# Ledger of designs, part 5: VHH binders against Stonin-2 (STON2)

Target 1, 311 residues: Stonin-2 (STON2), of Homo sapiens (Human) (q8wxe9r568to878)
Amino acid sequence: EEEITVDVRDEFSGIVSKGDNQILQHHVLTRIHILSFLSGLAECRLGLNDILVKGNEIVLRQDIMPTTTTKWIKLHECRFHGCVDEDVFHNSRVILFNPLDACRFELMRFRTVFAEKTLPFTLRTATSVNGAEVEVQSWLRMSTGFSANRDPLTQVPCENVMIRYPVPSEWVKNFRRESVLGEKSLKAKVNRGASFGSTSVSGSEPVMRVTLGTAKYEHAFNSIVWRINRLPDKNSASGHPHCFFCHLELGSDREVPSRFANHVNVEFSMPTTSASKASVRSISVEDKTDVRKWVNYSAHYSYQVALGSIW
Key: E = the ipSAE of ESMFold2; O = the ipSAE of OpenDDE; V2 = 0.75 times the mean of E and O plus 0.25 times the DockQ between their complexes.

## First folded at step 1 (VHH)

Design d5 (framework vhh_enristomig)
Fold by ESMFold2-Fast, scan of step 1:
Structure d5 (fold): chain B 311 residues (1-311), chain A 122 residues (1-122)
Amino acid sequence: as target 1 above (311 residues)
Amino acid sequence: EVQLLESGGGEVQPGGSLRLSCAASGFTFDDYYISWYRQAPGKQREWVSTISSGGSTNYAESVKGRFTISRDNAKNTLYLQMSSLRAEDTAVYYCAKEDIYSGYDLEYFDYWGQGTLVTVKP
């Protein structure tokens, strides 16, 4: 069959404030991937909602794609695969290319600004270091713009949410000694419906409790990782935060750090959405009118939440 | 082949100044947040400062007003200008490329340089 698939993938990265998660710094990178099954040497044209063609775009009706936004955006620092004619882009803003047959590849990437004022949720974290004891507590609240949609058919989830709390290297070494001595690994403990008689945690073992998802130490990230499959939760209520609690008792007073980490790392994906509001407006294939055209959007968010004053 | 090379460390007296540099290669320098971290003898590595791809800056409270982070995208180089140095600033200073994730790939990338030693003599 004659078909072409365009995947628009956004990556949001940045730093947000401790309390209200106000965006202090951000970077949005958009990558456009192509996968095509086209006969012969097909020349393709892709049109984006590029502000520089607003009011001047010229496309055939048959090449117009369903719109995902009415916004026009500024594309910064465009970089192209070798199959793209960059002179055509600089002169007309049209992305002209000859795709690699039956091979998924990155056609181009560019930078833009985050199109929203707020992120899908806020994370507030309090830390306490007192002698050999460390406590960490986080409160996660859905932002009003993302939590107000009660229609499950139109609601876009935050998926595979990962909140990582970096563990100082000295604490990791202490836990390694426990493991070498035959001690069990760090474990998360859910507080809802928990029974004291069913606990598998030893008296000196770290306690982790979450109201949604799971939490445990993950060596791959050198962090305690709070994982949530999907937000908002089906039973979430406005004003009720999802909570993470961790209590660590260190094995030696001499190995207590002077501080916890300066930040918490947050990651999640949002299918069928765009952080950049980049949108494919048109797709055409030279000398072919019966081509199946697909456009998919996704956004991945990865950012740091400050734990102290950084301004 | 991401590479970060720190330089500019040395011995200084209290109240002195030093300028650290970090030469970057193997990635599109302009597109990334880049940070300075430090590790004092016998202590954990701590964050010092971050600069965004667009030039926005943040600092740890202990260095705010004394240190200035900057970048030269044409030279693929990160800088840390340190002034009013104190004995507590004695550490190995590292630059680090911040985390990047693809919308489809959940791969973690965290690259560190080898560090440059700063010693503030009592």
Scores: ipSAE 0.000, ipTM 0.109, lowest interface PAE 18.9, mean pLDDT 75

Design d6 (framework vhh_7yz9_2)
Fold by ESMFold2-Fast, scan of step 1:
Structure d6 (fold): chain B 311 residues (1-311), chain A 122 residues (1-122)
Amino acid sequence: as target 1 above (311 residues)
Amino acid sequence: QWQLVESGGGLVQAGGSLRLSCTASGFTFSDYAMGWYRQTAGNEREWVAFIYSGGDTTYADSVKGRFTISRDNAKNTVYLQMNSLKPEDTAVYYCAAGWDYESTLYDSYDYWGQGTPVTVSS
């Protein structure tokens, strides 16, 4: 009957370099959502791994929650829902609140630094423009520098991966609506008569190939979208990259803008993980001892990979 | 550090032959796919031939039947045997190495040589 759920959701945003995906610009936004079913006027206290309370926290044993990290973090730019006593937080770092009953709401948000030195995978992209011919190819490899990738036992998947290649509106007429499916290798396609170097017909249908997932033009994003349900894949274990290839023959070199894309957009989610390493240390409910307490973590990543020179 | 060093270029008459070599150092050559690209005056680099780490090969239509790519992993060297050369084969030829993936795109390769000029007179 008496229950409170705390959802900790991280959002990574940034810009990374073309080759090795060095993080050039980033921020991590953490949002904490509450959903509670508590009788009466329930005063709640939430404890985080806030560096400013390290060594000074006072928590009853029954209120202690399992943690996924030994790290203590600095919380920047904290903002609170009106149900939080903000003065109490500023004076003592205690998150004291009276939750909205039976309504999922955002209790608070704050900014942190990214807890890793690298992203879960790297994406290298090359483009070639020769007259009216345009080629785009990407190579995706899992990063051994990302902590969750170093130990198969603690491996956490990247889910619903979207890699988006912005396409000028003038090129849209050249794309079919049907997706291409992942194939064993791009070589197999080449050996079966792929049109490498073909210039025989201007304005022809583009050739798109992927070795994992699917790719097609998606109008909602004004982009070619390469979709992969889950990484790492079985082929990721070999160290070989997953590949995307697109070859487009336009009607004229005048249809190629002087600058058609500066970046590729990458987006994915990682369940049961934290980009911030924010952790719920304790949950207490005043004058209640038989409360079911749940904490869920998730991270969403959305960033740009530079297509040209590092900048 | 890594290096790719091309050799074997030069001046040759139409119908003649040349053998280009590219010797690699500073990385595990046998793990890499190797390609040859060429750049003609006023044009972008174009793909010529590709050899996978496993030895399979692919060729651009313009050179099929005339050029042969091969490798010697013991010598860390990739070769391009060019037969029946035509004036339109005149270009600077570049060697490239990529992690066991095919690519016709010059920007996709991990390592590049500095190029060796080939001039075919008519």
Scores: ipSAE 0.000, ipTM 0.247, lowest interface PAE 13.5, mean pLDDT 79

Design d7 (framework vhh_7mjh_2; at its last look DockQ between E and O 0.01; V2 from the best seeds 0.00; counts 0 for: pae E 22.0 > 2, unsure alone 64.3 < 65, placed apart)
Fold by ESMFold2-Fast, scan of step 1:
Structure d7 (fold): chain B 311 residues (1-311), chain A 123 residues (1-123)
Amino acid sequence: as target 1 above (311 residues)
Amino acid sequence: EVQLVESGGGLVQPGGSLRLSCAASGFTFSSYEMSWVRQAPGKGLEWIGRIYTSGSTSYNPSLKSLVTISRDNSKNTLYLQMNSLRAEDTATYYCARGPDYYESSGLEWFDPWGQGTTVTVSS
């Protein structure tokens, strides 16, 4: 029972524009981890969809791995674990290595370009400051331009979505009066057809509501954090926007709104997907024919949406 | 049972020439494209070239000036002629039926049926 598992993880980071979430700056880092249980000295070969071997790549049928893409990609700034024969890679682009037995380790990392023209969703944010009153409102909509969103049946979810609105530490008292952990949003009120505008008119208390998920102040981030377990929601698969609303009445005291962040931070994961379209094309183990081979893909996104000044 | 038996390998001097043969059985040889691939010690597979059923050929651009592939359908035999051999041509040489295509990846794949034949280039 010989086996080898290859985990391909993409990490997207960047900055997008305020309105249309146009990508202004980005970086995609791909990390490949290996976990193997192989007897004896096992020399392994890994083949990726490296553009430099397009048209010349030939593999044995037993070594072919299922792929999620027909794309060939450029690999930039490759760095390898010491078990990789880098001379072989520079000469043939084959990743030749002797894996560490029975422990997960990072075989290699490289930089590439984001393979999509749009992110999985857009976040529009409107802010207003009127004396001691601060309002923040966001609208989240799934992007029809993102390839994984085109077919609802095969759509891959965005999981553990976290949208963070940095706030001055002086505002913390307005968020942490009622509950230790698990302050709940006003979601139930929104479901009764409540208007965000009408909520703004009423207030001398902190008011926070979301149409999906939860929102609360989290000290670890010095931010209001809007959390959504999974997108798209079953009820919003048709492209309905999800909303966040926050209204603060800071009394007669002038807090320091100028310390409000220039960006809203967005973070989430997508299982079984690739931001780079990096794909394992082949895996072979020298002198072994009955090896179970697994490849897993995941993408993690962490980026800033430009907010601008709110005062 | 499909069988491919490579022969003709051995020790050759740098700058020398060598002709490899592949005897095919168990299928209609004239109906298939045939290919040569090689594997140097400690390296991955390297595609050399293919010959179509029509007799036309396609080669790895890095090797096109050094090799010629031919076939004799009446003998069910594939040939690889190599000229100007260098130490870096030391490898085990395989013949394969195809290439075939793994549609979802666009990847050409080979299933060699033989044990290959070893060529060593040394003075």
Scores: ipSAE 0.013, ipTM 0.518, lowest interface PAE 7.9, mean pLDDT 79
Fold by ESMFold2, look of step 2:
Structure d7 (fold): chain B 311 residues (1-311), chain A 123 residues (1-123)
Amino acid sequence: as target 1 above (311 residues)
Amino acid sequence: EVQLVESGGGLVQPGGSLRLSCAASGFTFSSYEMSWVRQAPGKGLEWIGRIYTSGSTSYNPSLKSLVTISRDNSKNTLYLQMNSLRAEDTATYYCARGPDYYESSGLEWFDPWGQGTTVTVSS
């Protein structure tokens, strides 16, 4: 049975403001990969929601692919695999190619703008350095303005969420324990103006606590890493923030910086969604009617959340 | 098995009128919105309009003066009446169930589609 699979993968990168996580800088790179098992010439055409072909598409009915969006996008800086006829693309915006046999490869890449005004969640972080004491507290809240969060029945989760707090190597000795959900978790205040110390710590004295997921120092990143498998969490009440807390008592003056890091790194994936709203509208395989056709979408997000007043 | 079968296409002179039919089977016709879409030679798909389960209609503004969509739920049949036809109305005309999602300025996703009936407006 002959088949062709088209994988559309978006990579969002950017910088967001502290507090409200306003997007200050963003960049979306879309890569399209092909895996095909086709005989003969296997001349193929890929139809994207390229605004330059809006209203002028030429496709057979059998080649039309279902989509969940009718938006049209502008493709910037298109780059192609050698199997694509670039002259045809430049003259007519048709993506005409002969795929590699049974080999997954990158057909093309291009840049777009981020299709949303907000990110799937916000991260607020407060830090303080007072003498030899360092405290970090973060509040994570799902964004109601993000399209995938508006309807619980069609919600697309954020998976493998990783929040990285860069730390000096001198602090490694203070991060040997892992905090998990349960009675050891520290509930964070949701209000602006919440202070460190308004939340009591249980009779144990751990360095870090979380209300969801795990947190530990990871040498590979030189950071404390807060990991959450999936957001939103099915056991959390709607509207409540997820919290991270860290308290350090440093041993000497030489270990105390005047400030914590300038940013926090956030990384996660979203299956079955796109950051760009790039969409495959058609897949044509010349002279074949029995080809199975699949389209997969995914988005990966990696961005910095400012902690300083100028970020 | 869900099926949609268009009929009534053919050759007409400019200024003429034509009524297309779409016979539906394999689903509860009265429970679905239905649409007409066309494709001119060498062009992409163009939405014509749709009819809601209530019987109310919504049309492509550029075609609104030329077309009327109706349905007969007792016959499981969708209709497209076209008047004052012009050469640019030459196209293959399709009926479709849906859409599941709609944006007023773009093409909608539909499932399923009919086979199409060809209308030629000439001489």
Scores: ipSAE 0.000, ipTM 0.091, lowest interface PAE 22.0, mean pLDDT 76
Fold by OpenDDE, look of step 2:
Structure d7 (fold): chain B 311 residues (1-311), chain A 123 residues (1-123)
Amino acid sequence: as target 1 above (311 residues)
Amino acid sequence: EVQLVESGGGLVQPGGSLRLSCAASGFTFSSYEMSWVRQAPGKGLEWIGRIYTSGSTSYNPSLKSLVTISRDNSKNTLYLQMNSLRAEDTATYYCARGPDYYESSGLEWFDPWGQGTTVTVSS
């Protein structure tokens, strides 16, 4: 059976402010990948929710793809694979191409505007330095203003959430512990009852706590990495905040750098959704009527949350 | 998964030197141009330079005398050598794959970029 799969992948990058996590700057890159198993030289047409084609779509019923979005988007800075007839696109905005056989490849990419006003969740981070003591606390809360969070029944989760706190190289030793198997990173203790603002730490050893997920120093990122498999948490109320806490006592105040991390890095993926609201409206394969057509959507978010001055 | 991971950042005194590394994974490193960019606190992103697949380099004119970009394809690693560092060079440094050039707009795009490594130049 012949088949064509269209993957619409959004990449969100940006910088957000501290506190309310207002988007200060962002970029959305939409990448469309094709995997096709078609016999012969198949000519394919892809229809997107391009505002320039609105009202002028000529598509056979059998080629119409189900879409949940009613939005039309402006495509910016379109780039195409060599298998695309770019002249046709410029003249008619039809994406005409001869796909590579049995190979996943990027058909095209374009930039667009982020379709939401807010990110899926907010991250408030506070850093405090008192002498040789350094504390970092984060409060994570799902955003009510994000469309995917509005209906619990249709809620789209954030998956593989990674929050990275850059660690000065001088501090790395404090997050390592010797074990029988070698050096291991200190891991956060999970405490579901922990609350933001808890500073009661006894002892000279670094302490990390999370209410959800895991946290440890990861050498690859030179960061303490807070990992959460899924947000919102299934076992918590949607509006329940999640917390990260790290306390570090340095040997002296001289070990405290004048500047600590000026940002936190956030990364996660969202399945079945897009940041751009780009949608495949139609897929046509010339001279073929019995082709299975699939469209997958995904979005990856990678952005920095600005931190205020620690001092 | 395509990934870039920067390392080598830290505290350095004025006039000092620092070498940053960027480890690439999830793609054929040798097939891509690579770039370094930085962001100083409270400032926008600043392009530092790029290295082409051929090994040739292009630099921001304002930084050309202070930086050298190199790559080791056998290690999938990008490097940024910085010399004579100043307080103004305090920033988070990012490596990025690309740029990709968009002919229609004249804009360049890089994807992905790493998490960044922070360099602090202070006495």
Scores: ipSAE 0.000, ipTM 0.185, lowest interface PAE 15.9, mean pLDDT 87
ESMFold2 (binder alone), look of step 2: mean pLDDT 77; pTM 0.770

Design d8 (framework vhh_surovatamig_d1)
Fold by ESMFold2-Fast, scan of step 1:
Structure d8 (fold): chain B 311 residues (1-311), chain A 121 residues (1-121)
Amino acid sequence: as target 1 above (311 residues)
Amino acid sequence: EVQLVESGGGLVQPGGSLRLSCAASGFTFDDYTMSWVRQAPGKGLEWVATISWDSGSTDYVDSVKGRFTISRDNAKKSLYLQMNSLRAEDTAVYYCAKDTYYEYSSDLDYRGQGTLVTVSS
């Protein structure tokens, strides 16, 4: 019944370039949460792959935790829960703490850098405006650094992928007004006769088509949202892009806004992986030898991709 | 400004060898998958070979497997195609392409000017 769980969660945020998705700006915030069920007074020690303790760590074999990385990383702007002895950390880099019993809490957070060269996929987007007609097309390709190895034991998916295309609020109101025949709400449907990057036959309703996932207008985000449950899929391994196409027809009395959205928002999660390569190397509990120890990793990505025109 | 400059083409006899080179500039070369694409006389574009950003993964069209080898030198920002056991059917203009496959012509905006390979006796 003696048990401690360490959850390491990375949050990637940033801005990437149009087309090739070069990382222009990024931040990685790592949060470590503890949940423990330990009897009596407990004093715990946590060891990370902190570059400042490389070669100097003293760890009993029983305290070593499994890891998939050989990297040692720089920890920036460390902030700690009150149960951590910060003086011990500053003097020796040891994370010494007395955990809250049976309560999940954030032990610490720190800043790192993104450990990879590329994001899991690239998103290339082009927009075309011709009078009262607007077309948006995106191509999503899996990056070879994340998808080149099809080994099931090393494959980590991108889950709950959400690509948001902001739509001006006045466009939404115009569409609702023009599409209201018998009090229907704003609606979009797939047009199998449509071509990507070409003018399709459409009414006042948005025409959307995707090769993977679903796309629809979502009021909560004031955006057309392209959702994909999991990447890569079986077709991703071939290097062929997944595509999104949307054709919007505005009414003849509608003026097309001079400023359309400049960025597309991309958001997804990756289980059992780390954007920072932060790793728990050791966990020990003073005066206890039979403690169940668990470490979980996850990463959440949220970034902006620049928009552009095809023509 | 993205620039791709191919070289190394020429006239060779069947069974001969050629090494094509592509010099890249204007982008972070070592972040991108690179491909070779060819266009035979009177035909459309055909994808030939792809190499990942880290050289850890390569792929080839079936007709050239075992005969062609794609490679890259990230320090020199260069892409290569070693072509052995050349056949008349390999006659084409060869293009260096950034992060693209031939089926998706919209993605071929960053292909180079090409280099002609003629296999004839």
Scores: ipSAE 0.000, ipTM 0.108, lowest interface PAE 19.7, mean pLDDT 75

Design e1 (framework vhh_7mjh_2)
Fold by ESMFold2-Fast, scan of step 1:
Formats: C-alpha cells, structure tokens, sequence
Structure e1 (fold): chain B 311 residues (1-311), chain A 122 residues (1-122)
C-alpha cells in the first residue's frame, strides 16, 4: 500500500547558567527524514510553516496534515538531499523531491531558534572542597514555564535523562576497584533518605546517593552518570526537587586539581514535541490520492549547565 | 549578537550623489529582507525601500526616482545609491532588518543600525 512517513527531529544544544538555567547560548537543528513505500514515479511536495509562504499557501484538502502550532517560522541555512529540486525551493519555497523508495533518508536540515522560554527542568549544582574532601550536590526541578509542563493532561515526558559529572583523571582510581574476577565500577541506587551527613562507608570509596533513578561512574563518559528513565515522576507533583549527592575522600588535598569540570552535561529526549515549532502543513504525492501519510515529531536536548558554589 | 553598521554619510552639494553601505553580522544575512529608513531633523521616520536575498526590491513611491537599493550576500552588505539629492533629503539614514513579511510597519523591524548622517547643502 502507498505510504509516506515524515519524521521531524529537533536537536537542541547549548549552555545554561547555574541556578535558574538561563539559556546563555543555544542552537536548534531540525532534521527531516523520509521513509516511503510508493510505486512508480513518486514526485512529492512537502509544505512547512515557512514564514516566506505565509499568506501564499495553496494546498488541496487531501494534502493537509494536522497542525501542531499556529506559528510561522524562519528557516535558516537550509541544506537538502540530492533528490530535492533546490532551484524550485529558492525560487518558490516549494520542497519538491523524488524520494528514495523503502529507505529512510534525511530529506533536509535547517536551523531555527528555540521556541520555549525555559528548558523542561532546571538543574542547580553546588561543589564543596574541604581539604581532601569533595562534595557535589544537584537539585532537579520541573520547570513550570515550559509549555508541556503546564497541563498535566497533555504533559510530555523527558525520557532517558542523563546527567554527567566529568571526573578528573586523577580521581578515576577512586571509582574503580579490582576484584578477583576483574575491575568493578562503583554503583549507587535510589535513596530517598539521603543527606550530606551520612556516615562514610570506607576511607577511599565514594558515597553516591540519588532520590530518583541511578548513579554510577561510567568510564565511557569519564563521568559519574545520573540516569532517570522518565520525568516527571509521581513525586515531582510534591514540589520537592530530585537530588543527587556525591562525597569523595581523596588521599590528600594535593589530589584536588587546580582545574576541574566547571559544567555538568545534561541529555534527554522528548517524544511528540518540537523545540523549533517546525510543523508539516502538507504532503502531496503527484498522481496519487490514496496515500497514507504520517508525521512524527521528536526533540533531543544536549546542553551544559554551569557549576555553582555551596551556600 | 546582531549588528548593523552604516557608513558613507557626509556633506553633499545639491544635485549630487552618495552611496551608503550597511555591514551586517551576527545572523544569516541571506534569510532576511533588509530595509533603509531615514529621519529628517524634527520629522518622523520615512521608509525608503526593502530588498530580499534574491535582489527583489520594493520602494516608497515618493523616493523611487532618487534611490536604488542593492545587496552583496557574499559580503553581508546592503547598499543605498542616492542621486539628484536635494536639501530636503538631509536626514539620518538607518539600515534595518525586517522581522515579518507583511505590510510595512516599524513594528516589523527587529534590529536597527546606529545611523549615518547625510547633509545636503552648499
């Protein structure tokens, strides 16, 4: 059966401030992928909410796709797959293409601006150094300013949340230990009673506690990685932050480097959402009227959060 | 950071010609309509014209015979050529970026240059 699927994926990258996570620098890259199963000549036309066609849009009812926004957006630095007639686009803004059959490919990419005022959650991090002792604590709160968080009935989750705390190479020995069967990484589990006052377990073994998810050192990232499968969770409604805590006791204050990580890396995905407000308004397939048309949206976030001092 | 910097202003004799330039930085120049706007001493803003990336232009009918707008996308530069200048053309000339593609309105300009002054007198 004749069908075409359009995947719109936004990639957010940037740097945010400590505390309130103000966006200091950002980039949003939108990629549009096509997967089609169409017989014969399959000349297709894709319509986006491109500001340059606002007021001049002409589409047949059968070609109209469900809208995700009333906004019209600017498309910057458009780059196209070779199957797109770029001369048609530059002269008329029409995205005209002959798709690769039965193969998922990137039709185009472009840059936009982030359409939200805030990110889905804030992460405040504080680091304390006292002699040979190092403590790191983070507080994670869902942002009420993010549009998907305002209505619980239409709330979209943040999935596969990964918060990475870079570990200086000098400290790696404290996170990995030998056993008779091989090297073993330090592991931590959810602990809702966690506090900075907890008794030290051993002189060189780091103490890690989280109130949601899991945390452990992961060599692949040279970082302590705090993983949360889905936000918000049931307890997010209480208004209390989700917490990460790490206490590391070094052999001497000489093991504290003069420079260490000043940022925490945050990464997660949000299904069925758009960071750019890019929207597919129409899909047309020449000489075919009985075509099944699908549009999927997703956003991936990857950014750095500045570290702060403990108060 | 979006920046627009005008240059080329100065003193011109009546009947003379001047070419103004506007150097743009901090954004993808090719994606925007660019406009020229002027303000004579003690008067309001007057739109001169706009140009899109393709070179397509639209002018204020009262000024169309006196001005030509052009751009060089490879240099991120906008130009205003003025001919047959009169004393009434004495003004501060501004380069502006057009945010929306609707009818002319000062609300549609999201960034303005600092301006360059043109004085027409003997």
Amino acid sequence: as target 1 above (311 residues)
Amino acid sequence: EVQLVESGGGLVQPGGSLRLSCAASGFTFDDYYMSWVRQAPGKGLEWIGRIYSSGSTSYNPSLKSLVTISRDNSKNTLYLQMNSLRAEDTATYYCARWEDYGDYSFEYFDYWGQGTTVTVSS
Scores: ipSAE 0.000, ipTM 0.084, lowest interface PAE 23.9, mean pLDDT 77

Design e2 (framework vhh_7pa5_2)
Fold by ESMFold2-Fast, scan of step 1:
Structure e2 (fold): chain B 311 residues (1-311), chain A 124 residues (1-124)
Amino acid sequence: as target 1 above (311 residues)
Amino acid sequence: QVQLVESGGGMVQPGGSLRLSCAASGFTFSSYEMSWVRRAPGKGPEWVSTISGSGGYTSYADSVKGRFTISRDNAKNTLYLQMNSLKPEDTALYYCAKDYSDFLYEGTDAFDIWGQGTQVTVSS
């Protein structure tokens, strides 16, 4: 019955460059949630890999949690739930709290620096305009610079990948309510001898092709949304990029706005990983024995990638 | 309004010492960790040192450990950095920060968050 679960959730947000996806600006927010089933009024202590206690940490052996990293990190702009004794934290860096039993709540949040040099994958996007015709193409490649991608045996997936291409409101009329399911390779589709003459293509319907996942206009985001359930895919190992292609025939070149969004939005989750390298080093419960202790990690990424344009 | 004003920089020869000060206002100084961050010509911003709100806990970058000492006077709302055994590679503009900026990738514009800084030049 005696049990406490600590969920460490990271949120990465930022802006990356169009070609090599260099991180130009970023923010990492870590939220720690507690769910406990503890009898009586339990006093709990949480220890993180806080740089300010490196070398001075005093923890009972029974309270030590399995380590996820050798790094020690800086905790910035810490904000605490009312059950935390903030004076104890400011004086000793100990997170001392009395959790509400059987309720999941956010114990604390803080900001950190992104612990990797690169993101899990890169997205290159090129946009070309010729009169009233607009083409958008993206190439997605797994990044060898991201630590979890270097060893296939320890690789962690990117899940529920969503790449959103903002569509100007005046282009919405060109999208049908039907989704385009292009889950075959772009080269394979071209090799089938597809023809895009006026008799084969009406000129009013967008042509969308993807080599992995699905792509369609989604009004909730005012965007064309490329969705991929999981990366890497078996084809990622070949070194070939996953591709998205879209071709629009507008009624006039005046429908191409001068203020077209120069960024695409990328969003995905990575289970059992940390963007901050925040790690729970210890969990203790005062005057209780046989407490089951669990720590879970997850990271959610949401960022903008610069859009290449030629007009 | 949060305001941080750095002072105490100057020119010194290798092996010399300087003491930097940061006057803080607009917030409850004793309730926040304070940091020193520096930027050398041609380099990105580098974290130097952090001190807890009470002053009981400190941490240092490996490059300055044993030579620099961070301290604070909560009654005067002032942060200090005592720099001993200065080396040419310590030459930089030094900034006082209420917290370490996660905007380190934004270049020089991020320094406006930390005030104008104080220049330290170590040369023979």
Scores: ipSAE 0.000, ipTM 0.131, lowest interface PAE 18.1, mean pLDDT 76

